# Miniprotein binders against o77086r1339to1564: the designs that were tried, part 9

Target 1, 226 residues: o77086r1339to1564
Amino acid sequence: KSLEIAEQMTLLDAELFTKIEIPEVLLFAKDQCEEKSPNLNKFTEHFNKMSYWARSKILRLQDAKEREKHVNKFIKIMKHLRKMNNYNSYLALLSALDSGPIRRLEWQKGITEEVRSFCALIDSSSSFRAYRQALAETNPPCIPYIGLILQDLTFVHVGNQDYLSKGVINFSKRWQQYNIIDNMKRFKKCAYPFRRNERIIRFFDNFKDFMGEEEMWQISEKIKPR

## First folded at step 16 (miniprotein)

Design z6
Fold by ESMFold2, last read:
Structure z6 (fold): chain B 226 residues (1-226), chain A 100 residues (1-100)
Amino acid sequence: as target 1 above (226 residues)
Amino acid sequence: SEEEFARLILEFLLEIAELLIKYARRKAERGDPESAIEILEFAIEWARIALEIAEKLEEEAEETGDKEKIEEMRELKREAEELIKRAEKLIEELRREEEK
């Protein structure tokens, strides 16, 4: 069931998210060094693995009807993820459905419209305004999109000098860092009330069973020649 | 107020500096002293700015004559100084161990 799958995805995300230490996001914003930020790296790897796992589950199906069935199931899972405020897994799955190898396969108009509507949440053309507004209205528990947290911290660090002029501290830089970190701490502290389901967790198999990008493109082109 | 805002930023900088120092110590204990030194240098940057803010707030408090407020600012200043000293000492220890 889609709800149970979303709950277990969220439980796994939450376990990794709560282990991320504040120094890790600030250090990554400074130098993008994975070795200094191991728990953050595990979380971002999990995002990518989930996305590639979902793409692989769809592309490995030989029958077009079965592929559409699985895409519709992922859409149902995403709706549940949105309702439980798991923006991170939501975007991992959206990335899968909107990926080149998947998107180029001709889908029913309803599927195409739903994916497009989901993309509105992460529309970058307005500095992620829709997402930021949704997040501001969100009460814990929540797993925010880590990619935007890292992007914002990186921009603040790179785009702002420590001093505005001789002897004048750039308080705006520190205020922006404070707000990002404070909000992250607020969501890190609150747990989801889900019970672990080992059957579903074993089914995920840590999302490690996925194809590489080249193989996915080959299968996509076999299904729908260029 | 401007003083309340500056104090909030000061306390934030101290919090992060301390977290960075603790994190660096663990990196060193796990056998990565090069990363630990870089993290400690970053922590000093944060603590140095905190010290500068604390010095200005201490001067303002001294102008008021409020003994309790003056001591509060001096405690924050000492905290910043202690974090810097702690980080510098650890850097020296790690560099000495690296040479062996």
Scores: ipSAE 0.827, ipTM 0.931, lowest interface PAE 0.5, mean pLDDT 90
Fold by OpenDDE base, last read:
Structure z6 (fold): chain B 226 residues (1-226), chain A 100 residues (1-100)
Amino acid sequence: as target 1 above (226 residues)
Amino acid sequence: SEEEFARLILEFLLEIAELLIKYARRKAERGDPESAIEILEFAIEWARIALEIAEKLEEEAEETGDKEKIEEMRELKREAEELIKRAEKLIEELRREEEK
């Protein structure tokens, strides 16, 4: 069941990721205009919905044992996602488990350790070094974390002038853009060999069934007062 | 080599400019001419840099007398210029439509 869920998450992610056009990421990096990048926005929205959905699934459970069971299920799913090179859904679920409302609850030591180990992949103190290394070693099919692609492109755009001086083109800027785009292109061409499972897809229901951040905090504080 | 690197970047810039123009056209067809114009302006920025690289590489090839390279860079210059002209033309068309 955990494997099948991971496969279906990966199929949905792949369908959305492949629709993102190269112009969209470059345009977004330039001006952050969502209207110019509808497929990119849909993919980003999907990521967020999945995270909020996972948080909501955990927080709606009144029984601590049932919450723990669900967290353990998500951990199993994440392990499969990681093996599938689906960093998008992996990080979406990680963002759920490492979210303030969830993380502050009392969990078994094993759960806390597993979540911590997953967070090492995206350690911000190292500028995602572990993730970047893992991605570099990854062969397609792969769904990268789009947030970092956008961050990197934005950083290149903001941090570099088009010209070093009058009549001198900044090739370094263009080389950095090339490398980011080329790597993204490498992953866009690959399909996962999974079959669609309509039952599981219906279960996800486009991840629309989620509560807002404020409600999540309220429930969390009710479960475990400050 | 520096030349091979510059050529790679040149080709990349041309590719992106073309993709942007195609993307802008689709935006216009979907009823968002304002965004299309902005995307086309962005495409022109990419194509202009490509043009400048091609010009520089052509000049360097002329200094060395490499006829094959001169011709190749001339073709790439032409491609860059055509992309710019195409984008400018489409911008003008879209602006005229917005005024109606």
Scores: ipSAE 0.866, ipTM 0.940, lowest interface PAE 0.5, mean pLDDT 93
Fold by ESMFold2, last read:
Structure z6 (fold): chain B 226 residues (1-226), chain A 100 residues (1-100)
Amino acid sequence: as target 1 above (226 residues)
Amino acid sequence: SEEEFARLILEFLLEIAELLIKYARRKAERGDPESAIEILEFAIEWARIALEIAEKLEEEAEETGDKEKIEEMRELKREAEELIKRAEKLIEELRREEEK
């Protein structure tokens, strides 16, 4: 059931998200060194694995009707993830549905319209305006999109000097860091009330069963030649 | 107010500096003293800016003659100084360990 799947994805995300320490995101923003930020690395790898796992589940199906059924199932899961404020898994699955190998296939009009509608939330052309508005109105529990947290902290670190001139501290830099970190801390404090379902967790198998990028493109081109 | 904003930033910088120091200790305990030293240097950067803010706020409080506020700012200043000393001491200890 789509709701239970979304709940279990959210439990797995929450377990990894709560382990991320504040130093890790700031250190990553400074030098992008994965070794200094192991819990953060596990969380971002989880995002990528979930996305590739979902793409693989769709592309491995030989029958077009079966592929459409699975895409619709992922869409239902995504709607539940949005309702429980799990933006990270929501965007991992959206990234899968909007990926080149998947997007280029011929889908029913309803599917393409729904995916396009979901992409409005992550519209990066306006600095993620829709997402930022949604997040600002979100109460815990919530799992925010980690990619944007890291992007914002990196931009603030790289794009702002510690001092505006000799002896003049750049308070704007620190205020921006504060707001990002404070919001992250706010979401780390509240736990989701879901119980672990080992059957579903075993079905996920840590999302490790996925194809590489080259294989996914080869299958996509076999389904719909260029 | 400008004072409330500056104090919020000061306290944030102190919090992060302390978290970075604690995180660096764990990195060193787990066998990565090179990362720990770099993290401690980063913590010192944050604590030094906090110290500068505390010094400014102390100076402003001294101009008003508000004894309670002066002491509050001096306590925050001492916290920044202690974090810097703690981090520097740990860096020294880790560098000696690496040479062995």
Scores: ipSAE 0.832, ipTM 0.936, lowest interface PAE 0.5, mean pLDDT 90
Fold by OpenDDE base, look of step 16:
Parts: structure tokens; C-alpha cells; sequence
Structure z6 (fold): chain B 226 residues (1-226), chain A 100 residues (1-100)
């Protein structure tokens, strides 16, 4: 069941990721205008919805043992996602488990350690070095974390002028852009050999069944008072 | 080599400019001419840099007498110019449609 769920998540991610056009990421890096980048926005929204959905699924469970069982199931799903190079859904679920409302709850040591180990992949203090290395070693099919692509492109855009001086082109800027885009292009051909499972897809229901952050905090604090 | 690197960047810039123009056209067809114009302006920025690189590489090839490189750079220069012209023309068309 965990493998099948991971496969269906990956199929949905792949479908959305492949629709992202190169102009969309470049335009977003330039002006942060969501309207110009509809496929990119859909993909980003999907990521967020999945994270909120996962949080909601855990927090709606009244029994602590059932919550723990569900977290363990998500961890198993994440392990499968990582193996199939789906960093998008992997990080979406990680964001759920590492979220304030979830993380503050009492978990078995093993759960806490596993979540911590997963967080090491995306350690922002190291500029995602572990993730970048893993991605560099990854062959298609792969669904990258789009957030870092956007961050990198934005950083290149903001941090570099088009010209170093009058008549002198900033090749470094263009080289950085090339490398980011080329790497993205490499993964756009996401051909996962998984079959669509309509039952699981219906179970996801586009991950629309989630509660807001305020409600999540309220439930979390009710479970474990401050 | 530095030349190979410059050529790679040149080809990349041309590719991006073309993708932006195609994307802008689709935006215009979907009823968002304002965004299309902005995207076309962005495409022109990419194509202009490509043009400058092609011109520089053409000059360097002329100094070395490499006829094959001269011709190749001239073709890439022409492609850059055509992309700029296409984008400018489409901007003009879209502006005229907004004025009606």
C-alpha cells in the first residue's frame, strides 16, 4: 500500500511537472508573477496541498497510536518516494512531518530520528548541498524540488547584472542560468512506468481536504498543551 | 575553450528567446496581451545578448580567417536578429489590437 501510494503521488507530480515550461520558471524568477506561470503555480500549489493534506490526516486522528501509525505510514511512503527520485512529494511530506503542529507532538524516538535524518537532505544552512549532490547523481526519471530551482534562478537574476561593464556581457550569469535550466530540462522527461490507480487517486481527491494552519495549531495544542 | 563556451551560451540564449516568443504568442491567443508584450520584451533582452555574442565571435573569426566560423556566426547573428524582429513585430501587433 505504501509503495502504491508513492507511485500514484509520483504519477500526479510527473504530470504536473512536465507541463511546466521553461519560460514560466524564468519569468517567475524575474518578477514573481504567478499569472504568467500557471503550470508552475499549479505544481507549487499541489506541493502545498499535499503537505497540508498530510498534516490534516495526522491531526484529525484522535488516538495517539493511530497518529503514530499514520506518521509511520508517511515515513514508509517517503522512503519509496526517495527511491523513485520523487523529491517533490518527498519534501512535501517531510514539510508536513517537520511542521510545527506535528513536530511538537510526542513521537517515538525512532520517528523523530527518521524525520531528522530526512531533514538533513534539505539543510538550508548548507545551501541544500546534500540535496544538490543527490540530484546531480540522479538519472531520470526524477521529479526535482521546484522550490530550489526557483530560488536559484531568482538568486542568479537578482545577484547578477546582464553586463559587467559597457559592452561586456556577464557570461557567468548566463552560465548559471544554463546549468539550472539544463538540469531542469533533463528531468522534464519524467517517464515513470507506473499504472494509474483510480482508487488511490480518488483517495487523494487532489489533496483538497486539508485544514488551515490556525486550525492545525489549535488541534495540536489541544492534543499537547503548551 | 572560451570560444566553445561562448558558443554554448549563444545557442542557449537563442533557444530561450525562441521559447519566450512562442510562450508569449500563446499568452496573447489566450487573451492576455499585456503579459505577452512583457514576455516578448524579455525575449528581446535574451536575443540581444545573443546577437552581441555572435557579433563578437564573428569578429574574432574574421581576425583568424576561419571562414567556416565566420559563416556559422553570421547565421547565428541572423537568427538573433530574426528573433528580435519577430518579437518586435508581435509587440506592435498586440499594441495595435489593444488600441481598438
Amino acid sequence: as target 1 above (226 residues)
Amino acid sequence: SEEEFARLILEFLLEIAELLIKYARRKAERGDPESAIEILEFAIEWARIALEIAEKLEEEAEETGDKEKIEEMRELKREAEELIKRAEKLIEELRREEEK
Scores: ipSAE 0.863, ipTM 0.939, lowest interface PAE 0.5, mean pLDDT 93
Fold by ESMFold2, last read:
Structure z6 (fold): chain B 226 residues (1-226), chain A 100 residues (1-100)
Amino acid sequence: as target 1 above (226 residues)
Amino acid sequence: SEEEFARLILEFLLEIAELLIKYARRKAERGDPESAIEILEFAIEWARIALEIAEKLEEEAEETGDKEKIEEMRELKREAEELIKRAEKLIEELRREEEK
């Protein structure tokens, strides 16, 4: 069941990822304007909706044992997402489990240690070194973490001028852009071999059933007062 | 090898410039000419750098006397010039539309 859920999450991610056009990531890196990059925006919104949907599924449960069962289910889904190279959904669910309203609740040490272990893959303190190494070893199909692609392109754009001096073209800037874009194109080409399962897709309900951040904090504080 | 690297970057710049121009046309067709103009100006930035690389590679090829390479570089140079002209023409068309 967890495998099938991961497969369907990946299928939905892939459909949106394929629609992102190369101009959109370059334009977003330049000026962060959502209006110029609508397909990218839809993909980013999907990420956020999935994360908030997962948080809401956990927090709405009054029974602590039921919340624990749901967290363990999400952990199983995340393990499958990692094996099928869907780093984007993996991160969306990780952000849910590591969010303030969820993280502060009392969980079994095993759950806490697993979440901490998952965070090591995406540790930003070393410029995402572990993630970049994992990605470099990854064969398509793959859905990379879009946030890092955008950060890299933004860094390259902001940190490099077009010319090193008068008449001297900054080839390093363009080589860095080339490598990021080429890798993205490689992953866009290859489709996942999953078939759409309408029962599971209907269960997701486009991940629209979620609470706002303030409501989630109120429920979290009700479960475990400060 | 150094020439091969410069050619790779030149072709990349041309590819992106063309994608940006096509993307801008669709933005304009969907009723957003202001964004389209900004995107076209960005495309011109990419195409102008491509043109500069093509001009340098053409000059180097002329020094070697390799007629096949010279023609290849001139073709890439013409491609860059065409992209710039297409983008500039579309910008002028969009600005004229806004004046009306």
Scores: ipSAE 0.836, ipTM 0.939, lowest interface PAE 0.5, mean pLDDT 90

Design z6
Fold by OpenDDE base, fold request of step 18:
Structure z6 (fold): chain B 226 residues (1-226), chain A 100 residues (1-100)
Amino acid sequence: as target 1 above (226 residues)
Amino acid sequence: SEEEFARLILEFLLEIAELLIKYARRKAERGDPESAIEILEFAIEWARIALEIAEKLEEEAEETGDKEKIEEMRELKREAEELIKRAEKLIEELRREEEK
């Protein structure tokens, strides 16, 4: 069941990721205008919805034991996602488990240790070094974390002038852009061999069933007062 | 080599400029001419840098007398110029449609 869920998450992610055009990521890096990049926006919205959906599924459970069962199930799904090189859904679920409303609750030591170990992949203090290394070693099919691609392209755009001086082109800027885009292109060419499971897809319901952050905090504080 | 690197970048810039122009056309066809114009202006920025690289590499090839390289750089230069011209023409067409 956890494997099948991971496969269907990956299928949905792949369908959205493949629709993103190279112009969209470059335009977003320049202007951060979502309207110019509709497929990119849909993909980022999907990521956020999945995270909020997972948070909501956990917080709606009144029994602590049932919450632990669900968290353990998400951890199992994440392990499968990682094996499938689906970093998008992996990080979306990690964002849910490491969110303030969820993290502050009392969890078994094993859960806390597993979540902590997953967070090491995206440790911001190391500028995503572990993730970048893992991605570099990854062969297609793969769904990368789009947030870092956008961040890197934005950083290259803002941090580098087109010219170093009058008549001197900044080749370093263009080389950095090339490397980011070439890597993205590499991952877009490969499809996952998974078949669509309508039952599981219906279960996700496009991850629309989520509560807002304020409601999540209210429930969390009710479960575990400050 | 520095030359091979410059050529790689040149080809990349041309590829991106072409993709941007194609993307802008689709935006215009979907009824968003304003965004299309901005995307085309961005495409021209990429193509202009490509043109400048091609011109520089052509000049260097002329100094060395490498006829094959000269011709290759002239072709890439023409491609860059054509991309700019296509983008500018499409901008003009879209602006004329907005004024009606």
Scores: ipSAE 0.864, ipTM 0.939, lowest interface PAE 0.5, mean pLDDT 93
Fold by ESMFold2, fold request of step 18:
Structure z6 (fold): chain B 226 residues (1-226), chain A 100 residues (1-100)
Amino acid sequence: as target 1 above (226 residues)
Amino acid sequence: SEEEFARLILEFLLEIAELLIKYARRKAERGDPESAIEILEFAIEWARIALEIAEKLEEEAEETGDKEKIEEMRELKREAEELIKRAEKLIEELRREEEK
């Protein structure tokens, strides 16, 4: 059932998210070294694997009606993820449905319209304005989108000097870092009440069963030639 | 309000510096002293800015004569100084071990 799948995805996200240490995100913002930030790396790999896993599940189906059925299942899962404030898995699945190899296939208008409406939440053209507004209204428990946390911290570090002039500390830089970190800490404190379902967790198989980008494009072009 | 904001930033910088030092210690214990040294140098950057803020707040408190605030700022100064000394000592120990 879609709800239970969303709950198990959220449980896995929460377990990995909780392990991320504050030094890891600040060190990543400084030098992007994965070896210094192993727990963060595991979490970002989880996001990418889930997205590619979902794409692969859809593309491997030869029958068009079976592909539509599977997309509709992912849409139902995404609705549950949004309701339980798991923005990270929500965006991983949205990224899959909106990916080039998937998006270009012929879908029913209802599917296309729902995906488009979901994309409005993460519209990056206005600095993720819709997402930031939604997150500001969100109470814990919540798994925020890690990619934006890292992007914001990186931009603050690269785009701001420590001193505005000799002897004048750049408090704005530190305030921006504080707000990002404080919000992350706020969401790390609150746990989801879900129980582990080993059958579903084994079905995910750590989302490792996925195709590479080139293979996905080749399959997509076989389904709908250019 | 301005003092409250500066104090919040000061305490944030100290918190992060301490977290970085602890994290570096674990990296060194797990066999990565080169990363540990880099992380400790980063921690010192945060702690030195905290020290500068504490020094400024102490000067401002001294002008008002508020003895309670003066002692509070001196405590934060000592925390920043201790973090810097702890990080510098660990860097020296790690560099000496690498040379052996």
Scores: ipSAE 0.831, ipTM 0.936, lowest interface PAE 0.5, mean pLDDT 90
Fold by ESMFold2, look of step 16:
Structure z6 (fold): chain B 226 residues (1-226), chain A 100 residues (1-100)
Amino acid sequence: as target 1 above (226 residues)
Amino acid sequence: SEEEFARLILEFLLEIAELLIKYARRKAERGDPESAIEILEFAIEWARIALEIAEKLEEEAEETGDKEKIEEMRELKREAEELIKRAEKLIEELRREEEK
């Protein structure tokens, strides 16, 4: 069931998210070195694997009606993820449904409308305004979109000197870092009350069973020749 | 107030510096002393800024004659100095071990 699947995805995300140490996100913002930030790297790798896994599950289906069933299943899972404040898995699955190889296939109007509606949450036209507003109103437990946390910390580090002039400390830089880190800590503290279901976890198989981008395009073009 | 804001930032910088030092020590224990040294240097950057803020707050407290605030700022200065000394000592130890 889609609710239980969303719960198990969230449990896996939460386990990886809580292991990320504050030094890791600050070090990544400084030099983008994966070696210094292994728990962060595992979490971002998990995001990408989940997205590619979902794309592969859809594209490997030979029958168009079966592909539609699976897309609708992912949409139901995404609705549950949104309700439980798991923005990270939500965006991983949205990225899959909105990817080129999948988006170009012919879908029922209801599906295309729902995907377009979901994309409004992550609209970047005003610096992710919709997402930031939603997150500000969100109470723990929550798994935020790690990509934006990293982007914000990177821009703060790169775009701000430690001193505005000799002897004048750049407090704005530190305030921005503080707010990002404090919010992250707030979400790391609260656990989700889900019980592990080993059958579902084994089914995911750490989302490692996925095709590369070129293979996905080849299958997409076979389904709908250009 | 400006004092409350500066104190919040000071305490944040000290917290991060300490976390970085602890993280660096674990990196060294896991066999990556080169990363540990780089992380410790980063921790020192944070702690030095904290020290500068504490020095400014101490000066402001001295101008008002608030003895309680003066002692509080001196304690925070000592925390920053201790973090810097701890990080520098560990860097020396790691570099000495690398030369063996």
Scores: ipSAE 0.820, ipTM 0.930, lowest interface PAE 0.5, mean pLDDT 90
Fold by ESMFold2, fold request of step 18:
Structure z6 (fold): chain B 226 residues (1-226), chain A 100 residues (1-100)
Amino acid sequence: as target 1 above (226 residues)
Amino acid sequence: SEEEFARLILEFLLEIAELLIKYARRKAERGDPESAIEILEFAIEWARIALEIAEKLEEEAEETGDKEKIEEMRELKREAEELIKRAEKLIEELRREEEK
């Protein structure tokens, strides 16, 4: 069932998210050095692995109807992820369905329309306005999209001096950092009420079974030339 | 109020500085003193700004004569000074170990 899968994806996200230490996101915002931020790196790698794993599960299927069944399964999983406020896994799977190798294939109109609707939540053209509104209304438990947290902290660091002039502290810089960090701490504290299902966790196999980008494009081009 | 906002930022800066120092200690203990030193220098940046805020709030509290606020600001000022000294001492210790 798609609900159980979404719950286990969320449990795995939460385990990695709670291990991220506040210094790690601030250090990454400063110099983007992965060595100083190992738990953050594991979490962002998890996002990418999940996305590539999902793409691979779809592209490996030779039959178009089987591919559609799997896409519909991922759509059902995403709907559950959205309801349980797991924006991170939601966006990992959306990234998979909206990726070039997948998007260019011929899908039923209903699938195309649902994916387009999901993309509206993460539309970046207005600084992720829809996502920020949704997140502001979200109560814990929640797994936020880590990419935006890092982007915001980075913009604050590079776009603001510590002092506005000699002896004048830039409180605006610190207020922006405070708000981002405080909200992250709020979500880190709350646990999801799910228990591990080892059968499903073994099925994921740490999302390690995925193809590289070049291989995925080659398969996509074989399925739909041109 | 402006005082309450400045105090919130001061306490935030102190919290982060302490977290950075603790994180740097663990990096050093795990065999990465180069990263630890860089993280400690970053922690000092945060603590120095906290110290400057605490100094200004202490001056303002002294002008009002509010004895409780004066002592509170002095405690926060001492906390910032302690964090800076701890970080500087650890940097010196780590650099000395690399020479030996």
Scores: ipSAE 0.828, ipTM 0.934, lowest interface PAE 0.5, mean pLDDT 90

